# Ledger of designs, part 43: VH-VL binders against Non-structural maintenance of chromosomes element 1 (nse1)

Target 1, 232 residues: Non-structural maintenance of chromosomes element 1 (nse1), of Schizosaccharomyces pombe (q53ek2)
Amino acid sequence: MEKERQDGLSDKHKFILQYIMCRTAGVDNEQVRELVQEQYGETATVEDVINELNNSLHNFDFKIKRVQDQLDGRLTLHFQNLSGDPVSQMATPYPPVQIELMRKIIEWIMKCDDYQYSLTTLQIQKLSRKEMGLAPSVIESHLHTFERDGWLRQREGIWTFTNHALAELDAYLHNEYESNLYECNACREIVIAGYVCDCGYCLHVYCCKHLAHVNCINCNTPWANATVIGRW
Below, E stands for the ipSAE of ESMFold2; O stands for the ipSAE of ESMFold2 at other seeds; V2 stands for 0.75 times the mean of E and O plus 0.25 times the DockQ between their complexes.

## First folded at step 21 (VH-VL; framework fv_ciduvectamig_arm2)

Design m4 (from j5 with heavy chain D62Y; at its last read DockQ between E and O 0.75; V2 from the best seeds 0.72)
Fold by ESMFold2, look of step 21:
Structure m4 (fold): chain C 232 residues (1-232), chain A 125 residues (1-125), chain B 110 residues (1-110)
Amino acid sequence: as target 1 above (232 residues)
Amino acid sequence: QVQLQQSGPRLVRPSQTLSLTCAISGDSVSSDSAAWSWIRQSPSRGLEWLGRTYYRHKWYNYYAVSVKSRITVNPDTSRNQFTLQLNSVTPEDTALYYCARGYQYGSGSYPFDYWGQGTLVTVSS
Amino acid sequence: QSALTQPASVSGSPGQSITISCTGTSSDVGAWNYVSWYQQHPDKAPKVLLYDVSNRPSGVSSRFSGSKSGNTASLTISGLQAEDQADYHCSSYTTSYTLVFGGGTKLTVL
């Protein structure tokens, strides 16, 4: 039984909150589950502790958001500031030109051709030269900074959003890019790695593992014919 | 912890509207990890899911085929509750009514982890 | 009546294993791997035992396990105990993302 302060949070709850806050790019849900069980006992659930934290955090315009990885379903927890402009919140330590570059990269990813939802380093360099007049060496430095800070990830020079960025940008992407969005019909989250049927039925890679049908459940065409979203 | 407290009349006349309220404490009706359902139980039909409401980037509603023409499930964020409205009731709507939280553990399903106390509603003249 | 078919009753002796079936169609049990199982003791609300066919929430005994093949899901209770005497309900999501329950199974521990 932990002694509680006037804010209604125990010292153990505050320890869990600090653990999550200090891991800016997100923390594995399983690691937090183990920590909760160590602090509160084997019958304690991470879901209840996070819920209690969120009840207090809403009073200060903060929350802990749970994000499911689109490929393997791994859950991570992310501390969020709900006030203000989400792009500015992401880029608060950056100079204004770098903030504008992030806005442009978001636009270019959301509007890229062929369902890719990703860009090569060269594509970013060419677009930033054309639209912003920035030198390629400057872009390479900025991309490294965005990767270090957990906003973008790359695989063999192909750049896209991290799960942390998707969590922070959720409302922004829905408001600014509604016509460019795909949403998963199972979990209702934005899809940048998944499949879309010609009829528009869409699933994350991971959510598709829960489909027991061979065909699309909406239009009954073979699911194997669905268009791949993303590069993964 | 999460608690669901039900309220509403226990006797309703045929052709009237059945209205029940589920007050939520310890969670938010707009939680991005939860979905809020009404379920009823009777000897003749067993457990019967009636409908759900939940919030992600917008509100979503789903209703059982058997009641879809008569049912509305409404969230109320200001009071942190959700309601059942079932129109044009008959004696076959007599049942024990539960509200329940469905929790998303990491997939597109919402298994029910917290239930209200239940309200036995009788539909008769 | 109920959309999913369960046996009305099953029985077993302490220490034995018992299996309860839940049969639907390609529009529910056969559409998604979103099958759940609930235990209900008399005069109490149901309690979730399994979700997504075979996953256990925290605090549910490992004696409860689940599987699915085609349109039929199964709950297996190993090491049967007197406290397992209860009603058991299955549920499944449908192709329209609605939810249906089975008729329920009364388990008697002899």
Scores: ipSAE 0.722, ipTM 0.866, lowest interface PAE 1.3, mean pLDDT 89
Fold by ESMFold2 at other seeds, look of step 21:
Structure m4 (fold): chain C 232 residues (1-232), chain A 125 residues (1-125), chain B 110 residues (1-110)
Amino acid sequence: as target 1 above (232 residues)
Amino acid sequence: QVQLQQSGPRLVRPSQTLSLTCAISGDSVSSDSAAWSWIRQSPSRGLEWLGRTYYRHKWYNYYAVSVKSRITVNPDTSRNQFTLQLNSVTPEDTALYYCARGYQYGSGSYPFDYWGQGTLVTVSS
Amino acid sequence: QSALTQPASVSGSPGQSITISCTGTSSDVGAWNYVSWYQQHPDKAPKVLLYDVSNRPSGVSSRFSGSKSGNTASLTISGLQAEDQADYHCSSYTTSYTLVFGGGTKLTVL
């Protein structure tokens, strides 16, 4: 690593930081790893560079959060502002009605039936009409902007949080939806794609690949009978 | 660059409390990618993991069954350190004590990638 | 006594491959694929070689590989070299998410 400059960060560290900051919806850890090796040499690690950046950023209420995808384990890096209301910060460019819609969608996802942690377009439209009086065409427009800006993702009309949204909302979800929240017993992160045993033991899809038992390690019932969380 | 610096007494009398400190530089004790452990080593018992503390949305603590009734591992965010408290020590607690950082590679395991320098603690009267 | 069983010693000649076993129970090695291996030279702290059975951290030679079947994990060192002479320790997470180590294996390079 380069020696410390007068401002506490090298030019190479600042370059890596800018690379991550410009990709507000997150950046592939492997892309950053390649960049780190190009800038610092083959033995440099992305983990050490990110740690050094975070040491400098912490005093300003910023951090780079590493997020593991709940299905395939791919790692992404996300630049975060830790100050203030996370929903308002996510939605700063949006008009007030769209910010209100984002808060409602978060609530509806967290409180949805049958462990789905996702909503169909139709469900969002019906709930928006009932609770906010919004027309379907307005909803389609708002959902498009949430998808474009990296807050929600959909597959075949089924909407849920992106990894970026989960990183930004982590504290908010724990504070506001504690009773609706599942945590992975392996990694301690929020689960919206995974499995939960009747006894409450819960794992992400990816973390479950590390389980060597055929049964739940907490209650010894067959893990194959665990309830699926999310739609994936 | 992460570095762990240990401090604490090298001689402790039986029945007293062993207290060791691990000061962290280059990382935070509240890092969401790390867990902080105490491990000891002796010729008769080899390596023995004693306990772990780490922060995610709250502090989690895990302790080895063999010492669970006597051990506390405490983080101190203001000083960026973590401590070992082992009560009611006996000569069997004589060992080389290490603190270590475990790093989470996106799963639930924390392989130890940084270790303190070690503190040889003797328990005798 | 350690919770995980390793042979007390193994030996090999330069260029050979050797394998060190680590046997536990369904409550540790058989519960998770969270098995790690550490190399320790005299008067030094341990250094991680493998985690999660077979993954190598950056900077660890590809001569080190790992596997697991049931309650037994294995470390294989190929192309044995003089600097490989050291103690080797396995560790595993338990069903209670605590950690246990093996008793250690002294590797002698002949």
Scores: ipSAE 0.708, ipTM 0.857, lowest interface PAE 1.5, mean pLDDT 89
ESMFold2 (binder alone), look of step 21: mean pLDDT 92; pTM 0.946
ESMFold2, look of step 23: ipSAE 0.685; ipTM 0.847
ESMFold2 (binder alone), look of step 23: mean pLDDT 92; pTM 0.944
ESMFold2 at other seeds, look of step 23: ipSAE 0.697; ipTM 0.854
ESMFold2, look of step 24: ipSAE 0.601; ipTM 0.813
ESMFold2 (binder alone), look of step 24: mean pLDDT 93; pTM 0.948
ESMFold2 at other seeds, look of step 24: ipSAE 0.706; ipTM 0.850
ESMFold2, fold request of step 25: ipSAE 0.694, 0.691, 0.671; ipTM 0.853, 0.851, 0.843
ESMFold2 (binder alone), fold request of step 25: mean pLDDT 92, 93, 92; pTM 0.946, 0.949, 0.947
ESMFold2 at other seeds, fold request of step 25: ipSAE 0.652, 0.664, 0.689; ipTM 0.842, 0.845, 0.841
ESMFold2, last read: ipSAE 0.669, 0.687, 0.718; ipTM 0.847, 0.839, 0.857
ESMFold2 (binder alone), last read: mean pLDDT 93, 93, 92; pTM 0.948, 0.950, 0.947
ESMFold2 at other seeds, last read: ipSAE 0.666, 0.689, 0.700; ipTM 0.845, 0.853, 0.854

Design m5 (from j5 with light chain A31S; at its last look DockQ between E and O 0.62; V2 from the best seeds 0.00; counts 0 for: pae E 3.5 > 2)
Fold by ESMFold2, look of step 21:
Structure m5 (fold): chain C 232 residues (1-232), chain A 125 residues (1-125), chain B 110 residues (1-110)
Amino acid sequence: as target 1 above (232 residues)
Amino acid sequence: QVQLQQSGPRLVRPSQTLSLTCAISGDSVSSDSAAWSWIRQSPSRGLEWLGRTYYRHKWYNDYAVSVKSRITVNPDTSRNQFTLQLNSVTPEDTALYYCARGYQYGSGSYPFDYWGQGTLVTVSS
Amino acid sequence: QSALTQPASVSGSPGQSITISCTGTSSDVGSWNYVSWYQQHPDKAPKVLLYDVSNRPSGVSSRFSGSKSGNTASLTISGLQAEDQADYHCSSYTTSYTLVFGGGTKLTVL
C-alpha cells in the first residue's frame, strides 16, 4: 500500500467504471464516449476518463484495456484483473476439467498448422479424445459454455479467440507462447487475423488494408504474396 | 486531462548533447493507447518529427531517418516522463522543441492531441 | 523521406470556403490514410484538426473537413472566420511507419 494514496475518483468516474465492468465481454468505445459526454459535457473525451480510471486502478492490479478488432478496427473497452493466472481468472466458475480443456484449446490454437490460429470442431473433438479422453457430447457442451461466456467464437464450426479472450490472455500468451506468436508491426498487438511476410514482418488485416498496394518494408515482397494468418 | 511539461537547458554548444525532459500528468508513459514523440520547429524547416517511444508488451522506438544516428528517446516510468537525447548537435539543430502525445483513436495512426509548452533550444558557440 | 508539399499561403474572405492541399508521394500520402491536419496560431503549439484524412477529434468544429485523392490530401474550411487566420500543417505516415510534415500554409482571412 502506498503512503497517502487516496481514491480521487468522482461519482461520475465510478459510474463509467461500473458501466464497463458490468460488460465483461467488452463495450463499444462509442457507447462509452456518449456516456462520458453525458456525464462531463460535450468536450470531454473518453481517453481522458479512461486514463484517470487507470491511474486509480493501477494500485489494485486492475486495468481498462482498449482492444482494436483485427478485421474491422472497431474499438471496445474491457475491464481486466491483472493479478495471478489469467486462465484461472477467466475460468473461475468452471470445474477443473473444463479449465484444463481451456488451457489445451489455447495451446492447440497457438500451435496449429499453417498459421490458422483456429480449430474446427472436429479437430477439438479429436485432440480432446486423444489427450483427455473426453466424449464428443462433453466437448460440445464445453464449447457452448466457452462461446456463451465470450471466450471463444466460431463461424461454420471454426473456433478461435474472441477479442475479450485476447485481452485477458495477452500476458499469458506472451509468456507461454512467445515462439508461436506474431505481433503486428504497426500496432504491436498479437496477430490471429492478418498477414506475415517470409521475413517475419507482420500486420493485422485492418492495419494492412491501408498498405495492400505496397511491398513489405523489410524485404520488399508484395503484401499480396504474404502468408495469411488466421481464417477470416 | 493530459498535460505535458517540458524542462531542460535552452543553450547547447556545438558537438554536445541536447537533453530535454517531458513530464506527463493525466496519463501514463506506459499507456497502451499512446506514443510519446519529440517534434521540433524552425522558421526554415517547419515542423519536423524526430522520434517516439511507446510501450505495448515492451518498449519500442521509432526515429526519423534524418536524426536516427544521433537520437535517443527514453521513457522513465518511475517519474512518468520521457526524454530526448540528441548527440553531436550543430547550429542547424536550433529550433523550438515540443513533446507531444500521439493517441490511437481508431486506427494505427497516432495524431498529436496534447503538446508540451515548447522549449526554444539554441545551438551556438 | 519525401517532403509533403503545401501552398505557402492561401487567403479567403469571411464566410467563404477555402481548401488547402497537401501533396505527397506513393510512399506516404498515397500509401496511408493516416493524414492529419494541425492548426497553429502564433506562439502556440499546433492543435489537431483532423486525423485519418477526414475524422475530427471531439471539440473540433464541423467547419473543418478533409478528403484525399491519390497522393493529395485536402483540408477544407467552410464559413471562414477571422480566428481561422493561422498556419496549417499536414502530416502523413511513411511506408516505414515514420512521420513527415508538410511545409505549412499561412491562411490569411481578408
Scores: ipSAE 0.378, ipTM 0.723, lowest interface PAE 3.5, mean pLDDT 85
Fold by ESMFold2 at other seeds, look of step 21:
Structure m5 (fold): chain C 232 residues (1-232), chain A 125 residues (1-125), chain B 110 residues (1-110)
Amino acid sequence: as target 1 above (232 residues)
Amino acid sequence: QVQLQQSGPRLVRPSQTLSLTCAISGDSVSSDSAAWSWIRQSPSRGLEWLGRTYYRHKWYNDYAVSVKSRITVNPDTSRNQFTLQLNSVTPEDTALYYCARGYQYGSGSYPFDYWGQGTLVTVSS
Amino acid sequence: QSALTQPASVSGSPGQSITISCTGTSSDVGSWNYVSWYQQHPDKAPKVLLYDVSNRPSGVSSRFSGSKSGNTASLTISGLQAEDQADYHCSSYTTSYTLVFGGGTKLTVL
């Protein structure tokens, strides 16, 4: 006599899932590992718990994705929606003009000059006025909201994607901006902080730390001549 | 807990295709933290990495130079497995074949943390 | 023929330290700091001891340590124990981002 197991997750799994879901910018893998050990014991692994969560989330088109920071290599966990238009999913709570602004900011970042993959507040304001007719104060308000919600990050007025946004936008960027993308030759992920050789060989900042050569591994020209991607 | 279960023939004739299957439980063949490899071992050559398949935004393959003209490694997402096909085999392809998961702990390398049970394949007429 | 050179065998007494070398070229060991070490007991699959030259996975004893200089990586086992008797393999990524292994080293604990 087989009995059907109750569908769903244990209370401990639900706690871990809620912890991750409530942290829009992502959560450090090590912090989740500590929580897993507190809930399940010192021998439990975060990898096993995340795999079990992902098995359950698969049926709802959700996933917990592990993301490696392009600068320092720190691992974070991000709750990802796999369904629908990624920009619409990012922007579901936003008014239509703010959704349109997010689409334009994505375009402007991906098409910006000099491999910067980032924009100053002033650049966003000028482009928004020219292409959308928006006032600077409106832009500042919308950018604050994007930063608060974990879609954009900035330092001293220089804006770019967060790791969470890169995870959510991965398919969108590949589909819409294929000719503007750089991919890391070590890990195959999109590069917005890294280096690209004239021959096209490209590495994240962190992945480059593991390069033992002083020359490009593909064409043997000095790696010091590689073009910097991003502002970091 | 990740487990890898191998299957396939143990005897293959020269010039034919060696075909092995590795079934995955506890992880997905499309995992964005893993790469799935075939490795063989013989007394004369030791361990020899043959190739891998993995998914990031599309499927990628990397193959050892020694077998690149003869090898195919394919995922099967519906069965959660991956396969080795090695064409035009000779007796020098006789070896103990392993499948293995390479896992990214936080760099661009994928150390092999889970291995299948091994399949001894003999190539002879 | 293996792509990376390891000594065929090494031996040591319990409590001693031993070092196993893994020598390649600028096209493999010298290209990336992606060197791994594996322990293999008879009739078993290899088990990873170190990755990225010197990092230990969870559950691997701190008696195992690693280093690299130029084209040579090294595995050091301190406080040698009877259960350390096994084969040890190094691996490295190449400039083409493929993988090569050493020929293996049989460690005998006296």
Scores: ipSAE 0.567, ipTM 0.811, lowest interface PAE 2.5, mean pLDDT 88
ESMFold2 (binder alone), look of step 21: mean pLDDT 93; pTM 0.948

Design m6 (from j5 with light chain S91Q; at its last look DockQ between E and O 0.82; V2 from the best seeds 0.00; counts 0 for: pae O 2.3 > 2)
Fold by ESMFold2 at other seeds, look of step 21:
Structure m6 (fold): chain C 232 residues (1-232), chain A 125 residues (1-125), chain B 110 residues (1-110)
Amino acid sequence: as target 1 above (232 residues)
Amino acid sequence: QVQLQQSGPRLVRPSQTLSLTCAISGDSVSSDSAAWSWIRQSPSRGLEWLGRTYYRHKWYNDYAVSVKSRITVNPDTSRNQFTLQLNSVTPEDTALYYCARGYQYGSGSYPFDYWGQGTLVTVSS
Amino acid sequence: QSALTQPASVSGSPGQSITISCTGTSSDVGAWNYVSWYQQHPDKAPKVLLYDVSNRPSGVSSRFSGSKSGNTASLTISGLQAEDQADYHCQSYTTSYTLVFGGGTKLTVL
């Protein structure tokens, strides 16, 4: 017989919650599906278990958020603390200068020109020198730490948010960067990899795969003319 | 397990407001993965989607063009429920009313995987 | 809403395959690959069979398959069985964040 805790969650539910909580960069949905099936049997669904967990977490200002990758649609699960300042929560283990750098990198990404929503290492070095007086070697060290901890990712020196960072920053970005932010017109989530039409209609790369014709839904201009968001 | 329990009057007079409530258990009305709809069914129109409410970074509502001037769908997070208000009803609004959860599969896809028990509402004098 | 057009009825014998069409416009079926199908037995709520044109939720038989071309989506039921006798509804996402159902198709198994 299984013992049920006072909060109504089984020991198996709590095991799955802890599995997700311990993996701050997020967990592949398929890995959690396998774990759910091992714990509950082959007919159990990850969706039902996560919904039950979120029902219990809701009163404590926590949730597990499903994030769909903007390029390939892969799902990951992220434990989120909804209380407090999300940048301070992300950066709590860091020295003050590193917290300030994180806030600045968020700003620079959100306000960058040409819809890039990403910065090169050189751009970060130049901006941090201009606005914070930091040396390039200090920046490289801090960027390595942000990458290690799962807040930023890079490809060939081009840096942007991870899916983990987007999940944690969702409310913050909407509240602080409304005028710099695009939302997908298919799913209403933030776009940092996608397309935007001259009329403002915007889609994630993955969401475009479900578009059945060649023109912008809003203005009927050829979608091929849309501006690329992000560097992907 | 997700369950949707409907409540509200079964008889409404013409020109009045039809109000129905859908109580949710096993999920949250503010779920990032769900949208909460009202759907009705009649012999003359079949299934007709009326509208929905859902939360992403704020509350959104979408309403069918045919009823948009008369409909309101509201969440209530403290009671974990959502409501239908349909103003100025006529006998043509007589139908079996369902609440339903749409669950997001991919972007913009909200198949209805859980339905309330249905409420047959008659509009007559 | 009867914006999506389905045949009023179809019939087939056990073991046959049948198809049900669902025709919309460039503002719904033709705009997105977000078409769903529902099965409804008498006095019961609809049950989802397919979403995103052809994807089956867990627990739905592989006898149910879907396709789409232009403004028309199709549900195919292979190996028809007596319990498949029901009403079938298509549903599409629109270009305006709304949803629209078809008029429904009564399937009779002979």
Scores: ipSAE 0.555, ipTM 0.807, lowest interface PAE 2.3, mean pLDDT 87
Fold by ESMFold2, look of step 21:
Parts: C-alpha cells; sequence; structure tokens
Structure m6 (fold): chain C 232 residues (1-232), chain A 125 residues (1-125), chain B 110 residues (1-110)
C-alpha cells in the first residue's frame, strides 16, 4: 500500500463520509457500522472511523455529530457545518423570506406554552400572518420544504425540530433562548421530549429509562408526577 | 486508532503543583462523544477518579469532591491535549496517574475505553 | 462521593462461577443504572468489561455478566479460567455529574 493510503484519508473513508453527507436527516449508526465492517473488516469500529474523519474535517469547519434520539435512544450520525450562523447555514438554499420564517419558527417553538416545544400548522399560519404577513398556502409550501430537507418533522400537523436541526442549532438555542431551555440532568443536552419535576430536575424520555429510582433523584417526589415536556 | 500519550514530572515537592499533560491522537479533545479524565491509582486507595473536561455546547468540568478545591483539568484544542493541575500536593498524592478517554455509549455513561501509559508521580522532598 | 465498597479479595476454582459485589449509595449506584466494571492485570491499565450495569463491549467474553439491585451492583464471572486472575474495579456515575470507583477486588484462581 502507498503511504498516503496508510496515513491519510483513503477512498474507503471518503465513501463513508459521502454516505453520511448525502443523508440530510441523518444516518442510523448501525447502518454505518455495517458499511465500516464491509469496508475495513469485522473488527473495525464505526467510532474509530468517525473519529478519523472528524480529525480531518476539523480543518474545514465540519464534523460528523452522533445524536441520541430523546425518545428511544437510537443513535444517528449527522454531517454538521460549524461555520457562520447556524440558521443561515441550515437555510442556504432558501430565499430571505423563508430564512426569516425559519428564525421565527425556532422562536415560536422555544417560547410556546405548556412545555409543548412544538406548534400546529394552524399556529404557524396564524403567527406568520400576524408577524410576517404571509398567506397560509405559502406557509404550507415552506413547511413542506423544511420537512423535505430534514429541518422540521411533523405528526398529524404538529411540527417540531428534527434531531439534525437540534444538532445544528445547539449553540444558537443556548445563546438566544437560555431562559426557555430545559437541559437533561443525566446528560446535559437540551430537552424537547422528556419530563421535568416541580423541583426543576429534568430528563429526556430515554434518559429516564436509566433512572434507578421511582422518585425524583433531587427531591424524592414520585417521578410519575413529573410534567411532560414535548408532544410525543 | 486512538492513542493517549502522557508527559510530565515524576517527582514533585510537597506544596507545589503537580502538572501532567495528555496528548491525544486519533480523536479530538473537543469530541461530542467523549470526556477526558484523569485517574490515579495507589495501593492504599485503588483507582480514584479525579476529574474530567469535555465539550458539548460549552466546556464542562467535573471534579471529585476529595480534590475539588485543588484540581484543574484544562483542554488545549490547538495542541489536541488536556492537562491536570493539582495544587498543594502532599505525600498522599503519590500515585500512578492515568489519563483516559470516557466514551459515550448512552446518556451519562462514559466507560474508559482508552488509557494513557501511566505516569508514576512521587511527592517527596 | 465516598469510594464504592468491594470485597478486598475473592477466590474460586477453574470452572466455577464467582460474584464480586460493589456497594454504593442512593447518590451513585442507587441513583442511575450507569455502573461499569474493569479488569486489570498486573502492570497494565484497566480494561472495561461492562458498562450500564450489564452491557459488554465488543470482544468481552459472555462469561462476564452484571446485575444491580438497589445500592449494590454485581459482576459475575462464569466458567472461571486462569486468565481471569486479576484485579476488578467497579465505577459508578453520581447525582453530581462525577464518577466514583470501588476499592478493587483481587480475584485469585485456585
Amino acid sequence: as target 1 above (232 residues)
Amino acid sequence: QVQLQQSGPRLVRPSQTLSLTCAISGDSVSSDSAAWSWIRQSPSRGLEWLGRTYYRHKWYNDYAVSVKSRITVNPDTSRNQFTLQLNSVTPEDTALYYCARGYQYGSGSYPFDYWGQGTLVTVSS
Amino acid sequence: QSALTQPASVSGSPGQSITISCTGTSSDVGAWNYVSWYQQHPDKAPKVLLYDVSNRPSGVSSRFSGSKSGNTASLTISGLQAEDQADYHCQSYTTSYTLVFGGGTKLTVL
């Protein structure tokens, strides 16, 4: 083998990178594990390959981030751009009005009532008309585009962030919405699907499965009494 | 392949600061999936976790209660390394010091999968 | 925040099963299901055997298993072999974002 193939990024590394880059919504960690084992052998680990890719990507302000789903703990891999304003990076193919709509949707989700961290299509239409003067049919078109491109997801007309959007927006949400955030007391990540106790102790749905107590660790109140965060 | 390479003094006088460095290859000190710890081992106390540093949306530090008033663990992203500073050492700080990577396999779970070679530090005059 | 309690030593004959206990408090072992176990041979760094109470990393024999009840976690080694002679350490996550090790257990294979 040539020294560059032994010391630098090989065609196999580039194949794995391209596989991840082409899947905006993220790639299941186990699918990438299978690809790694096919390319490098049964003893190769996805963790080592991703670390090697990230070491190279760092110089270009990119990385591959591993994200744990807040509900079921499923791990996915996401290609992330670290440069510039994350909202602008998320929305680079979009016209300026659609970028402003994304900024507003982020604000409305983070500030919504009753711990919901989600909005109905109707709520988005009403808020966008009031604050931006946009017609409902225009909003439905823009929401379809955000869903197609992996920034928002919906269930029965209820919209919230994808895992990919949470990864991209992590610093932005902390900087702009610190007073509206809940963070998990198990892992210190943002919670939009989970539980919060009256004492303020907060867990993702998945992290709660690792709670050894039936009561809140902090105040010993039954965890069954905790308030639900998100609509899931 | 991740490798942790330790450096630093083997002999430190009482009341001085113990300083050790752990250089990382094959991973980044700012990895979203890792946490970087110092652990020491002595015959009388066994393994003792001292503290860690790691990056998520900002840098976090967590320190063992027993050393919290004396310890600092700092990352250095430009050199891809992290350091231990333990102030006001006494002979009871004599131990074999390891750096280690904790890797996230779940929320809150960071088993130590890669270890440095170890540095035996003696605190004596 | 205190060290976790392990027996100082345990012994067993080849082919037998042995169990090593690790007792903490409601602020560590009893708070989370984040308990890990490490094997350490003489003059070597520890090697992870289990994490999250019972999960084995790739390459760890299925003879190693783990469980937890209340404030006590347990490592069980079945089919004891000569190479299992080593020190064993437990480690837990705490309610304060810190980690704590047990005092260690020396396993002797007779």
Scores: ipSAE 0.657, ipTM 0.837, lowest interface PAE 1.9, mean pLDDT 88
ESMFold2 (binder alone), look of step 21: mean pLDDT 92; pTM 0.946

